# Ledger of designs, part 5: VH-VL binders against Probable Brix domain-containing ribosomal biogenesis protein

Target 1, 155 residues: Probable Brix domain-containing ribosomal biogenesis protein, of Methanococcoides burtonii (q12zb3)
Amino acid sequence: MLITSSRKPSANTRTMCKYLASFFNCKYMTRGKMGLIDIVSLCENGLLMVVGDYHGSPGSIMFYDSHGVELLSIHLSVFYPDGYKYTPLKALEPSINGDGELFNLLSYYLDIPEGECYYDSKCLIASDDHLEFVYLDNMLFRLNIKNYRKMVMSE

## First folded at step 7 (VH-VL)

Design s36 (from d6 with heavy chain P106A Y109I; framework fv_flanvotumab)
Fold by ESMFold2-Fast, scan of step 7:
Structure s36 (fold): chain C 155 residues (1-155), chain A 120 residues (1-120), chain B 108 residues (1-108)
Amino acid sequence: as target 1 above (155 residues)
Amino acid sequence: QVQLVQSGSELKKPGASVKISCKASGYTFTRYAMNWVRQAPGQGLESMGWINTYTGNPTYAQGFTGRFVFSMDTSVSTAYLQISSLKAEDTAIYYCARGYSWLRKAFDIWGQGTLVTVSS
Amino acid sequence: EIVLTQSPATLSLSPGERATLSCRASESVKSYLAWYQQKPGQAPRLLIYGASNRATGIPARFSGSGSGTDFTLTISSLEPEDFAVYYCQQYYDWPPYTFGQGTKLEIK
């Protein structure tokens, strides 16, 4: 997976992209003036995550396939515990736990194993209302989900 | 083996300051939040807030901003609560307790408590 | 914030009797509810977490039940050392994790 932002992101949105890339052990590519097609071409046949800015903070996450087709769009707000700061994370393989449709979609698209959240793990706890990012038994941040839209597939 | 040990009781005059320590042992200090809980004489348990031991950042419950400071020193696995400009209403037993708010963990390990008495 | 209300405020019973203590949440906490015991001059002690799981070393006479908004702590046959104050705590919503006001279990 490759992670980027919308064009002209705020500092908060850039920091979120770096945090997500560190969490998923993947690359954050600065957007600059590149269009979607340009960025997708750098994705190496994988998933593209685009973090959108809303009034100076992350407001959305959109997933695209390697052909630039939108797979999932999540509108959200961020909760930061303890005066949030970006902290580099160990290269532990992330797992996902949770329930609901969004859990199923993220498990499938991110291609990460389902598993318990342990004291020594990276764990994404997913529900239709919240995405909690947990590292070494400590929540890094929570994404509060306002709504989401999945790709409508004919087959 | 896993334990939290707090500093001893304090008797202070109004306007003084106090610093309470909470030393952790038997686990990795930075993997659990350290919570502070106050209990005034004859009253119930009141959450004051916590410090994220991984980032060092404190979060205060309403009513505990300003005069109250949570800090820590990872090199000695110790959390601190400092109260400045002490008032009679600060008289209470102060507990530290281990928990991870974010993983929805109950407070499984508690310090023995530190009595702070503020009187003229 | 989620408010926890415990009832009764005081429960007077004799050794050997069953004690039933209630905790009601203003909003659902699912199963993220804990029970603590506090004896005079001592720190609180975790009895039950996740509504129904006994903490390490807690005697089998203590049991927890309930989910959502209504929770119960039961002590099947009271021992003299069980007379104490009991607090419930929710740890579902954002911290600070709120406590109930306590139920005092006293000898009749």
Scores: ipSAE 0.006, ipTM 0.515, lowest interface PAE 14.2, mean pLDDT 86

Design s38 (from d6 with light chain Y91S; framework fv_flanvotumab)
Fold by ESMFold2-Fast, scan of step 7:
Structure s38 (fold): chain C 155 residues (1-155), chain A 120 residues (1-120), chain B 108 residues (1-108)
Amino acid sequence: as target 1 above (155 residues)
Amino acid sequence: QVQLVQSGSELKKPGASVKISCKASGYTFTRYAMNWVRQAPGQGLESMGWINTYTGNPTYAQGFTGRFVFSMDTSVSTAYLQISSLKAEDTAIYYCARGYSWLRKPFDYWGQGTLVTVSS
Amino acid sequence: EIVLTQSPATLSLSPGERATLSCRASESVKSYLAWYQQKPGQAPRLLIYGASNRATGIPARFSGSGSGTDFTLTISSLEPEDFAVYYCQQSYDWPPYTFGQGTKLEIK
């Protein structure tokens, strides 16, 4: 997987990209002036995650396949626990736990193992209402889901 | 109606080159990978690799690097397979097939095949 | 790479009979297995994807089952046009999506 932002991201959106890249043990690549074709070419047939900005904060996450097809688009807002500050995370393999359609879609697209959250793990807890990012038994942040759209399968 | 139409059969001598075309219609060309599959006489199906039609990037299976080149032209919705320095062992039917490399989807539409015969 | 082994190599049956074809993977492909039919002189045609989903236009007599490493294609009552070579393919591991060696279904 490769992570990037929409063009002209705010500092908060860039920070979220760094955070997600650290959580998933993957690369955050600065968008600059690159178009979708350019950035997808750098993914080496992998998944592309694009974090969108909305009024200076992360407002969306979009997943694209290696052909630039939008697989999943999530509109969201971010919640941080009081006093949280970003630090780089250990390179532990993330797992996913949860229920619902969004859990199933993310489990499939991210291709991470399904598993219980432990005191020494990276764990994404997914539901249709929120995505909670848990590291060493502490919530790093929560993405509150406003809505999402999945790929249309016909053509 | 989705269709993949390949160029006609070729008879070549060892050392020559051949370029096979696969023209797509009935869908958005850049949304699907174009895969190449070889079938030697009396043998089964062998995946050669694919080209990402959105980026233009080819990916070759082991054994198909060097002499084999995947390319495309988006303006005419056509994918190409070029084989250089032809050997007798390259004699086979070559198929193009639509699919995705990453989405774990099979090949849902196939070209009719192009027979390449290499003989002295 | 994941190796797919099909059995039997050849099945000799009569129209109206039930055909059962096997495909075994060297390691788990979960449900990412497809079946193709190839008639003499023709390109392969997708029959089944995701182990059990029939492709568009495929008659109900064709069904697929299985998961993990053991998969089966069943034709409930053979029609004359069903005599062909059948291939399985895994799309779980990349690259390449590997094929089995084929099962030839022939008239006895």
Scores: ipSAE 0.007, ipTM 0.628, lowest interface PAE 9.7, mean pLDDT 88

Design s39 (from d6 with light chain Y91G; framework fv_flanvotumab)
Fold by ESMFold2-Fast, scan of step 7:
Structure s39 (fold): chain C 155 residues (1-155), chain A 120 residues (1-120), chain B 108 residues (1-108)
Amino acid sequence: as target 1 above (155 residues)
Amino acid sequence: QVQLVQSGSELKKPGASVKISCKASGYTFTRYAMNWVRQAPGQGLESMGWINTYTGNPTYAQGFTGRFVFSMDTSVSTAYLQISSLKAEDTAIYYCARGYSWLRKPFDYWGQGTLVTVSS
Amino acid sequence: EIVLTQSPATLSLSPGERATLSCRASESVKSYLAWYQQKPGQAPRLLIYGASNRATGIPARFSGSGSGTDFTLTISSLEPEDFAVYYCQQGYDWPPYTFGQGTKLEIK
């Protein structure tokens, strides 16, 4: 997977992209002036994650396939625990735990193993209301879900 | 097998400091957070926060961020709670407890508790 | 922060009776709720985690149920050793975990 931001992201949105890239052991690519087609071409048939800015903070996460088709769009706000600061993470393999439709969609698209969260692991805890990013039993941040839209197959 | 053994009771005067230890055995110390819980006389359980034993980073609950310090020593599998500038309101039993924040098994093993009495 | 409210504050029953203890969360905690038992002079002991799973060594008479905001701990037939204080705790919101105020189960 490749992670980038919307164009002209705030510093907070850039930091979130770095955090997510560190969490998922993948690359954060600076967006600059590139369009969607240019960015998806750099994914080499992989998943593209785009973190959108909203009033100076991360406000969305969108997933695209290698043909630029939107698979999942999540509108959200970010909660940071008091006293925690961005720090690059060890390259531990992430897992996912949780419940609900958003958990099922993220398990499928991110292609990470389901499993219980252990003290010495990276774990994404997903529900329809929250996405919690946990590293070594510390919550790094929580994404509060406003709404989400999944890909619709037309007949 | 798994045990958490805390240091003995302390009787202190206001203004003194105290350092409580919690020695772990029977498991890999760095795989579990060490939580601290306070119980004042006749009161319920109050979470103080915890220390990540892998990174050494403490997390404090609101109200415990000044005089309270969580630390650890991996070489002896021991977590520590230090309270400075003791006040009468600090009189309580202090527990250490092993746990995960995100697994559905919050605090599965507890120390026996350390009574700290602050009086003249 | 998520506030847990336990009821009743005190429950007076006799051995052999069924006990039902309630814990209500101010907002959803999904199933990330644990129950602890504390006997006088002892450290708390984990009874139930994940709302309904018995911890290792906990007798079958203890059961937990509920999800979201409403949770129940049930003791099907009280033994003398069950008279203690019971606490619920949420693990859903950002730690440190918060506890309810406790329910004291006492002999009638």
Scores: ipSAE 0.000, ipTM 0.518, lowest interface PAE 14.2, mean pLDDT 86

Design s40 (from d6 with light chain Y92H; framework fv_flanvotumab)
Fold by ESMFold2-Fast, scan of step 7:
Structure s40 (fold): chain C 155 residues (1-155), chain A 120 residues (1-120), chain B 108 residues (1-108)
Amino acid sequence: as target 1 above (155 residues)
Amino acid sequence: QVQLVQSGSELKKPGASVKISCKASGYTFTRYAMNWVRQAPGQGLESMGWINTYTGNPTYAQGFTGRFVFSMDTSVSTAYLQISSLKAEDTAIYYCARGYSWLRKPFDYWGQGTLVTVSS
Amino acid sequence: EIVLTQSPATLSLSPGERATLSCRASESVKSYLAWYQQKPGQAPRLLIYGASNRATGIPARFSGSGSGTDFTLTISSLEPEDFAVYYCQQYHDWPPYTFGQGTKLEIK
């Protein structure tokens, strides 16, 4: 998976892209002036994550396949726990746990195993109302879900 | 076998300080958070907060900042609760309990409790 | 944040009877609910976690059910050692995880 932002992202949105890339052990590529097709062509495994900006903070996450087709669009806001600080993350393999439709969609599209969350792990806890990013039993941040849309098959 | 063993009861005067220990055995100390729970006489269970045993960072629930300090010593697998400037309302049984802070797990093992009595 | 309300405050029953204890959350905790038993002079003991899973060593007469906001602890046939105070705890929302006020199960 490759992670980028919408064009002209805020510093907060760039930082979120770096955190997500560190969490998933994948690459964050600066958007610059590249179009969607240009970026999709650089994605080796075919999954592209685009973090959108909304009034200076992350406001959306969109997933695209290797042909630039939108698979899932999530509108969200970000919450940081009290005392939050940027911290370098170890290269631990992330896992996903949770419940609900959004958990099923993310388990299907993300290239990470579904499994138990442990004290020394990276764990994405997914539900229809939030995505919690937990590292060594500390919450890095929480994405509060406003709404989401999945790909609709058209004949 | 997993065990949490706490220090013995304490009788203190108002204004004194007390330090309670909770010694863990039977598991890797740094793989679980240590939680502190207070139970005043005739009352229910009240969470005070926890310490991350891997990082050493404490987190306090509202109402337990200032006079309360969570600490630990990895070399002896022991967590500590210190209460300064003791008040009569601090009279309670204090429990340590193994759990996680952000990972969704219940408190699976508990210490036997330490009674702290603050009396003039 | 999330408030857990247990009912009844006191339940008076005889050995051999079925006990049903309730716990209501002010907002959804999904299935992240635990039940603890506390006997006089003792620390709490984990009975049920994830709303319905028995902890290691807990007798089959204890069962939990429910999801979302409404939860039940059932003891199918009371033994003398079951008379104690029972607490529910949510561990879904932000720690520290909150407890209900307790239900005292006493001998009739």
Scores: ipSAE 0.045, ipTM 0.664, lowest interface PAE 6.1, mean pLDDT 87

Design s41 (from d6 with light chain S28D Y92K; framework fv_flanvotumab)
Fold by ESMFold2-Fast, scan of step 7:
Structure s41 (fold): chain C 155 residues (1-155), chain A 120 residues (1-120), chain B 108 residues (1-108)
Amino acid sequence: as target 1 above (155 residues)
Amino acid sequence: QVQLVQSGSELKKPGASVKISCKASGYTFTRYAMNWVRQAPGQGLESMGWINTYTGNPTYAQGFTGRFVFSMDTSVSTAYLQISSLKAEDTAIYYCARGYSWLRKPFDYWGQGTLVTVSS
Amino acid sequence: EIVLTQSPATLSLSPGERATLSCRASEDVKSYLAWYQQKPGQAPRLLIYGASNRATGIPARFSGSGSGTDFTLTISSLEPEDFAVYYCQQYKDWPPYTFGQGTKLEIK
C-alpha cells in the first residue's frame, strides 16, 4: 500500500498521513502536483490511500486500486487524544478487529490479519461508526465515520 | 461481450523481431491488466508478465526482461508484445489474458493465441 | 516464486466416471487459486476461481475445493468434451502468477 493526501494538504492532514503510514508499515508520499495516474503508477500494483483535507483537518479517506478505480470512500472527522503530534511507531504487523460492513471491507482491502488486540500489538478496531487505531494498548486516534460509499460497478 | 483478438501466426528467422497484438473489446480497456502467457510446444503455461493498462507500466517475470517489451495503445484498446533478437527457444504460442490488478483476479478471458515459429 | 505441483501427470478414465485432480502450493495462497481447462488447439478457459467458485457458464459437474496449500478439482461425471489438460494457477502473489505443470485427462 501507498499513502498520500489531496493536493495542498494542511499540516494536520500531513500528520495523519505520517501516522497512518507508520501504523501500516508503509510509505507516505508527498502529493505535490501529481495527478491520480502519476501516484497510482508509484504504488507498484498496491492499494492507494488518499487522505482528503476538510477545513484544515482530515475529512476523508479514499482507497484506489492499481487501475485508479475508487474502491471505498469514507467521510470522517478525527479525534486525537494527544493532539496532532506525530511519533514513529514500531514496525509491528497490524491486525484488524471489529464488526459491520466497513470492518469487512477494510479487512478485505487492507489484507491484514483479523485478530484480537493485545497489549503489545497494533490493532485497528473497525465499526460502521468509527475506526480506532490502537498501539500498545493505547488509542493513537479515532476516525469518526459520517458516511461511506463502496465501489459501484458500471462495467 | 468481452473479446480478446490476437494477430496471426508469424514465421521468423533467428535475430529478427516480432510484434504481437491483442485487441480488446466489450469492456473498459484501462480497468484491467493485460497478461502475457507463453506455451512452448508440448509444454505447460508460463507467465511472462503483464501491463497495467491505466498507467502503462509493464511488469516482467524473471527471464523476460531483456528482449521482451509490453506496450499498449489505449486509443485502439490494444496491447502489444514485442520480442527482439529472436531465438529458436522463443518458438511458442503466446496468449494475452485479462486479469491482474492489486485486487487479485484470475485470468478470466483469453486471446486465441499467436504462434511464433523461429527457424532458419 | 510460488511453485504449484499437480498430480497425477496423467489420469486415464472413462466417460461417466468421477475425476479428482490435485494441486499443491509450495506456500500459503489462501483461496487465490484458479483452475483452467485447455483443449487441443485452443486457449485455456477459466473453470474455477477463488478455489471453489465456478466461472460463468461452467457446468455444475465441475467443483473446486481446498485452501492454503492443498486444492482439488472434481468432475463428478465425465463427459466426452471434458478430456483435456487442466492447469491450476495461484494469483495471490506476483511476480509471477504461477501455473502448475498440468494434468492430462485422457480416455481409458
Scores: ipSAE 0.046, ipTM 0.678, lowest interface PAE 7.9, mean pLDDT 88

Design s42 (from d6 with light chain Y92N; framework fv_flanvotumab)
Fold by ESMFold2-Fast, scan of step 7:
Structure s42 (fold): chain C 155 residues (1-155), chain A 120 residues (1-120), chain B 108 residues (1-108)
Amino acid sequence: as target 1 above (155 residues)
Amino acid sequence: QVQLVQSGSELKKPGASVKISCKASGYTFTRYAMNWVRQAPGQGLESMGWINTYTGNPTYAQGFTGRFVFSMDTSVSTAYLQISSLKAEDTAIYYCARGYSWLRKPFDYWGQGTLVTVSS
Amino acid sequence: EIVLTQSPATLSLSPGERATLSCRASESVKSYLAWYQQKPGQAPRLLIYGASNRATGIPARFSGSGSGTDFTLTISSLEPEDFAVYYCQQYNDWPPYTFGQGTKLEIK
């Protein structure tokens, strides 16, 4: 997976991209003037995550496949229990735990193992109303879900 | 073997202060939150809040702000509960219990409890 | 906050009988529900977590079921040492976690 932002991101949105890249052990690539097609070509048939800015803070996360097709779009707000301080995370394998449709979609697209969260782990706890990012039994941040849209598949 | 050992019973007058200790052993102290639970005579269990042992930050339940203070000392793997300006209604057994700070986990190990009696 | 209501308040049964204890939540706690046993003069002991998982060292006669708002603790065949007070606890809401008021299991 590759992570980037919408064009002209705020400092807060750039920080979120760095946090997500550190959490998932993947690359954050600065967007600059690149269009979506330019960015997806760099994913090598992988998943692209785009963090959108809204009034100076992260406001959305969008997932695209290697052809630029939107797979999932999440509108959100961010909560930081211990403030906005960013610290690089250890390269531990992340896991996902939770319930609901958004949990199922993220488990499938992120291709990370499903499992119990432990005191020494990186764990994404997913539900339809929030995504909680937990590292060594500390919540890094919570994404409060306002709504989401998935790719509509025909029968 | 995981153990939580609490300090002994206390008999106090109204207006006094008390500080209860909970010493942990058999695991890395900073990897689990320490929770505090109160049980008044003949009553059920009441969650008071918890302290994040990694950051030192306490979180209090509604009704346990002001007179109640959670603290800790990582060098001796001990959590503390201090109650100031004691009232008769504070008479209870106070338990510490191991849990997780952010992960949704139950309380898997408990201290033996400390009886605090407040009477004139 | 989330309120847990246990029923009955008191359950009177004989050794060898099956016990069924109920816990209802005021709003969904998903599967984040635990059961504890407390004997007089002792600290509570974890029996069941995640609604249905038996804690280490807990006898097979104890089982839990349910999800969302309705939960049950079952003791298939009561032993003398099982007569105690039982509490449910939700840990879905951010700490501190709330307990039910308890069900006292007593000898008939």
Scores: ipSAE 0.008, ipTM 0.561, lowest interface PAE 9.6, mean pLDDT 86

Design s43 (from d6 with light chain D93E; framework fv_flanvotumab)
Fold by ESMFold2-Fast, scan of step 7:
Structure s43 (fold): chain C 155 residues (1-155), chain A 120 residues (1-120), chain B 108 residues (1-108)
Amino acid sequence: as target 1 above (155 residues)
Amino acid sequence: QVQLVQSGSELKKPGASVKISCKASGYTFTRYAMNWVRQAPGQGLESMGWINTYTGNPTYAQGFTGRFVFSMDTSVSTAYLQISSLKAEDTAIYYCARGYSWLRKPFDYWGQGTLVTVSS
Amino acid sequence: EIVLTQSPATLSLSPGERATLSCRASESVKSYLAWYQQKPGQAPRLLIYGASNRATGIPARFSGSGSGTDFTLTISSLEPEDFAVYYCQQYYEWPPYTFGQGTKLEIK
């Protein structure tokens, strides 16, 4: 998976891209003025995640396949339980836990195994209302889900 | 077998401090959070918060900040609840219970409870 | 905070009868609902978690059902040791994880 932002992202949105890349052990690529087709060409037949900006903060996450087809779009807001202080995370393999449709979609597209959130793990806890990012039994941040849209018909 | 054993009952005067212990056995102490629950006489259960036993970081529910302190000592697998500046309304049975910090799980094992009575 | 309302406050039954206890949430907790039993002078004991899963060592006569906002604990045939106070708890939203006010099951 490759992670980028929408064009002209705020510093907060760029920081979220770095956080997500560190969590999933993948690359964050600076968007610049590249269009969707340009940035998709940088993927190695992999998933593309695009983090959108809304008034200076992350407001969306969109997933695209290697041909630029939209797979999933999530509108969200960000909450930091203990405030913000980004540092790179250890390269532990992430797991997912949770329930609901969004949990099933993310488990499939991110291709991460289901697991429990132990004291020494990286765990994404997914539901239709929240995406909670837990590292070493501490919540890094929570994405509060406003709505999401999945691919309906794609040929 | 998992067991949580709490310290004995305490009788304290208003303004005093008390420190309650909860000793865990039968599992790896640092793999689970320790939760604290209060039950006032004749009342129901009230969640106070928890401590992450790996990092030592406490999380307090609304109304339990300031006078209440969660701590722990991994060398003896024990969690502690300290209440300072005791008031009559702190009279209650205090329970420790095993759970998780962020994973949505119930409290699966409980201590026997510690009665704290605050009277003049 | 999510408020849990249990009903009835007191349920008077005889051994051998079926008990049905209700817990209603002020907003959806999905299936993140647990039931605890508390006997006088004792700590609560986990009975049911995830709305319908029986905890280890809990007899088959205890069952849970429901999702979202409406939950039920059923005891199919009461034993003398089942007369206690029962609490529901939601562990969907923090802070805080909240408990219902309890239902007292007493012998008739």
Scores: ipSAE 0.007, ipTM 0.581, lowest interface PAE 8.8, mean pLDDT 87

Design s44 (from d6 with light chain S28D D93S; framework fv_flanvotumab)
Fold by ESMFold2-Fast, scan of step 7:
Order: sequence, then structure tokens, then C-alpha cells
Structure s44 (fold): chain C 155 residues (1-155), chain A 120 residues (1-120), chain B 108 residues (1-108)
Amino acid sequence: as target 1 above (155 residues)
Amino acid sequence: QVQLVQSGSELKKPGASVKISCKASGYTFTRYAMNWVRQAPGQGLESMGWINTYTGNPTYAQGFTGRFVFSMDTSVSTAYLQISSLKAEDTAIYYCARGYSWLRKPFDYWGQGTLVTVSS
Amino acid sequence: EIVLTQSPATLSLSPGERATLSCRASEDVKSYLAWYQQKPGQAPRLLIYGASNRATGIPARFSGSGSGTDFTLTISSLEPEDFAVYYCQQYYSWPPYTFGQGTKLEIK
């Protein structure tokens, strides 16, 4: 997987990209002037995550496959717990826990193992209403889901 | 309606090069990866790698780096396999097959195969 | 890389008999396993994907089963056209998506 932002991201959106990249042990690539085909070509046939900006904060996450097809689009807002401070994360393997359609889609697309959240883990807790990012038994932040749209395959 | 049509058989001398084509029709070319599969005489199927038809980026399996080049031309919906410095061990039928670069999908459509014979 | 081992290497049967072909993976591939049929002089044809789903146009006599590391292709009553080489493929882990060495189904 590769993470980037929409064009002209705010500082808060860039910070979120760095945080997500640190959480998933993947690379954040500065968007700059790159179009979709340019950034997808850097993904080494992997998944592309694009974090969108909304009035100076992260407002969306969109997943693209290696052929530039939009797979999942999530409209969201960010909640930071009291005392929030970005800190580099250890390279622990992330796992996912939760329920619902969004949990199933993210488990499949992110290709991370399902697992319980432990005191020594990186754990994404996913539901249709929110995504909680937990590191060493502390919630780093929560993405509150406003709505999402999935790709519909026609065969 | 999906079809993959490959170029005709080739008879080459050792040291020559060959370029085989795989023309796709009946679907949007850039939505699927094009995989290359080799089958030596009397042997099984061997994955060589694929090309991402959206980005043009090739990925080679071990043993198929250097002399083998995957390329494509989206304007004619065609993928190419070029083999340089041909050796007798390259004698095989080469297939193109439609797949997907990152979603787990089998190879659902195959070209008819191109026989490459390398002999003195 | 994941290694697929097919057995038997050759299976000699008569039309009307049941054929059972095995494919074993060196590590867990979940249900991301496909079966292909190859007739002499022809390209492989997708028969089964996701371990148990028949591809479009494939007759009901073909069925697949299994998950994890042990998979089976069954042909309930052989037709003359079914005598061919059969390959399994895992598409769980890449690169590469690996094939088994094949099972030749030949007429007795």
C-alpha cells in the first residue's frame, strides 16, 4: 500500500497521512503536482490510499486499485483525544477487529490479519460508524464515518 | 466477447531476439493486468510475471529478469513480451492471460499461445 | 513462494467413472485456489475459482472442494472430452501466483 493526499492538502491532512503511514508500516508520498496515474504508478501494483482535505482537516479517505479504479470512498471527520501529540510509532504489524460491512471491506482491501487489541499491539477497530486507531492500548485518534461508497462490479 | 489474440509461431536461431504480441478486445484494457505464462515442451505452466496495463509497470518472477521485457501499447490494447539473446531453453509456448494486479482473481481469459522454437 | 503439489501425476480411467484430483499447498491459501483444464494444442481453460465456484459455461459434473492447504477437483462422470491435463493455481500470494505441476487424466 501507498498513502498520499489530495492536491493542496492542509498541514493537518499531511500529518494524518504521516500518522496512517506510520500505523500501517507503509510509505506516505507527498502528492505535489502528481495526477492519479503518476501516483498509482508508484504503488508497485499495490493499493493506493488518498486522504482528502475538508476545510483544513482530513475529510475523506479513498482507496484505488493498481488500475486507477476507485474501490471505496469514505467521508469522515477526525476526533483527537485530549492531550493529542503525534509521536513516531514502532513498526508493529497492524491487525483489524470489529464488525459490519466497512470492517469486511477494510479487512479485505488492507490485507491485514484479524486480531484482538492487546497492550502491545497496533489495532484498527472498524465499524460502519467509526474507525478507531489503537496503539499500545491507547487510542491515537478516531475517524467518525459520515458515509461511504463501495465499487459495484458489473459482470 | 473477451478475447486475447496472440501473434504467430516463431522459429529463431540462438542469440536472436523475438517479440510476441497479445491483443485484447471485449473489455477495457487498462482495468486488468496482463500476465505471461510459459510452458516448455512436456512441462507444466510457469508464471513469468505481469504488466500493469494502467501504469505500464512490469513485475517479473524470479528467473525472468534481464532478457525478458514486458511492454504494452494502450492505444491498440496490446501487450508485448520480448526475449533477447535467445537460448535453446527458451523453447516453449508463451501464453498471455488476463488477471488482476492486486485483487485476488484467477486468470479468467487466455490467449491461444505462441510457440517459440530456438534451434540451430 | 507457495508450492502446489498435485497428485496423482497420471490417472487412467474410462468414460463414466468418477475422477478425483488432489492439490496440496505448502502454506495456507484460504480459498484462493483455481483449477484449469488444458487439452493438447490448446490454452488452459478456467474451470473452478475460489476453490468451489464453477466458471461460466463449465458443466455441473465438475466440482471443487477444500480450503487452507488441501483441495480436490472431482469429475462425477467422465465424458470423452474431459481427458486432459488439470492444473491448480493459488492466487492468494503474489508474486508469483504459482501453479501445480499438473495431473494428466488419460483414457484407459
Scores: ipSAE 0.007, ipTM 0.638, lowest interface PAE 9.1, mean pLDDT 88

Design s45 (from d6 with light chain W94Y; framework fv_flanvotumab)
Fold by ESMFold2-Fast, scan of step 7:
Structure s45 (fold): chain C 155 residues (1-155), chain A 120 residues (1-120), chain B 108 residues (1-108)
Amino acid sequence: as target 1 above (155 residues)
Amino acid sequence: QVQLVQSGSELKKPGASVKISCKASGYTFTRYAMNWVRQAPGQGLESMGWINTYTGNPTYAQGFTGRFVFSMDTSVSTAYLQISSLKAEDTAIYYCARGYSWLRKPFDYWGQGTLVTVSS
Amino acid sequence: EIVLTQSPATLSLSPGERATLSCRASESVKSYLAWYQQKPGQAPRLLIYGASNRATGIPARFSGSGSGTDFTLTISSLEPEDFAVYYCQQYYDYPPYTFGQGTKLEIK
């Protein structure tokens, strides 16, 4: 997987890209003026995650396959615990736990193992309403889901 | 409506080169990967790799690097497999098949196959 | 790489009988397993994808089951045209996707 932002992202959106890349142990690539075909070409035929900006904060996450086809789009807002400050995370392999359709879609696309959250792990807890990012038994941040749209798999 | 039509059979001598075509129709060529599958006489199916038709980037399975080249031409919706310095061991039926490189999809449409025979 | 092992290598049955074909993966492929039918002189045809979903146009007598490492293709009542070679394929591990070695279904 490769992570990037929409063009001309706010500082908050760039920080979220770095945080997500650190959480998933993958690369964040600065978008600059690259179009979709250019950035997809850098994904080494893998999944592309694009974090969109909305009024100076992360407002969306879009997943694209290696052919530039939109697989999943999520409209969201970010909740940070009091006093949170970004710092790079240890390179622990993340797992996913949860329920619902969004959990199933993210388990499919992110290709991370399904499993229980442990005191020493990175764990994404997914539901149709929230995506909670947990590191060493503490929540880093939560993405509150406003809505999402998926590709029809048979198309 | 979806069709993959491959070029005809080839008889070649060792050391020659061959270029097999796979022409797609009935869908948007750049939305699906084109995969290549080899079947030697009396043997099973062997995946050779695939080409991303959106980016033009090929990916080769182990054993199919060097002499084998995947390419494409979007203007005619055609994928190509070129084999250089042909050996007798390259005698096989070569299939193209439609799939996705990332969106974990099986091969839903196949070409009819191209027989390549390499002998003196 | 993920290795798929099909059994038996050859299955000899009569029309009207039930056929059960096995495919076992060396590690979990979740539900990303497909079954293909190949008749002599023809390209393979997709029968089942996602372990249990019939492809368009495939008769109801074909069914797939299983998840993880153990998968089964069942033909409830064999028709003469069903005698062919059957291949399983995993498409879970990043490409290239691997095939099993095939099961030949032949008339007894």
Scores: ipSAE 0.006, ipTM 0.590, lowest interface PAE 11.9, mean pLDDT 88

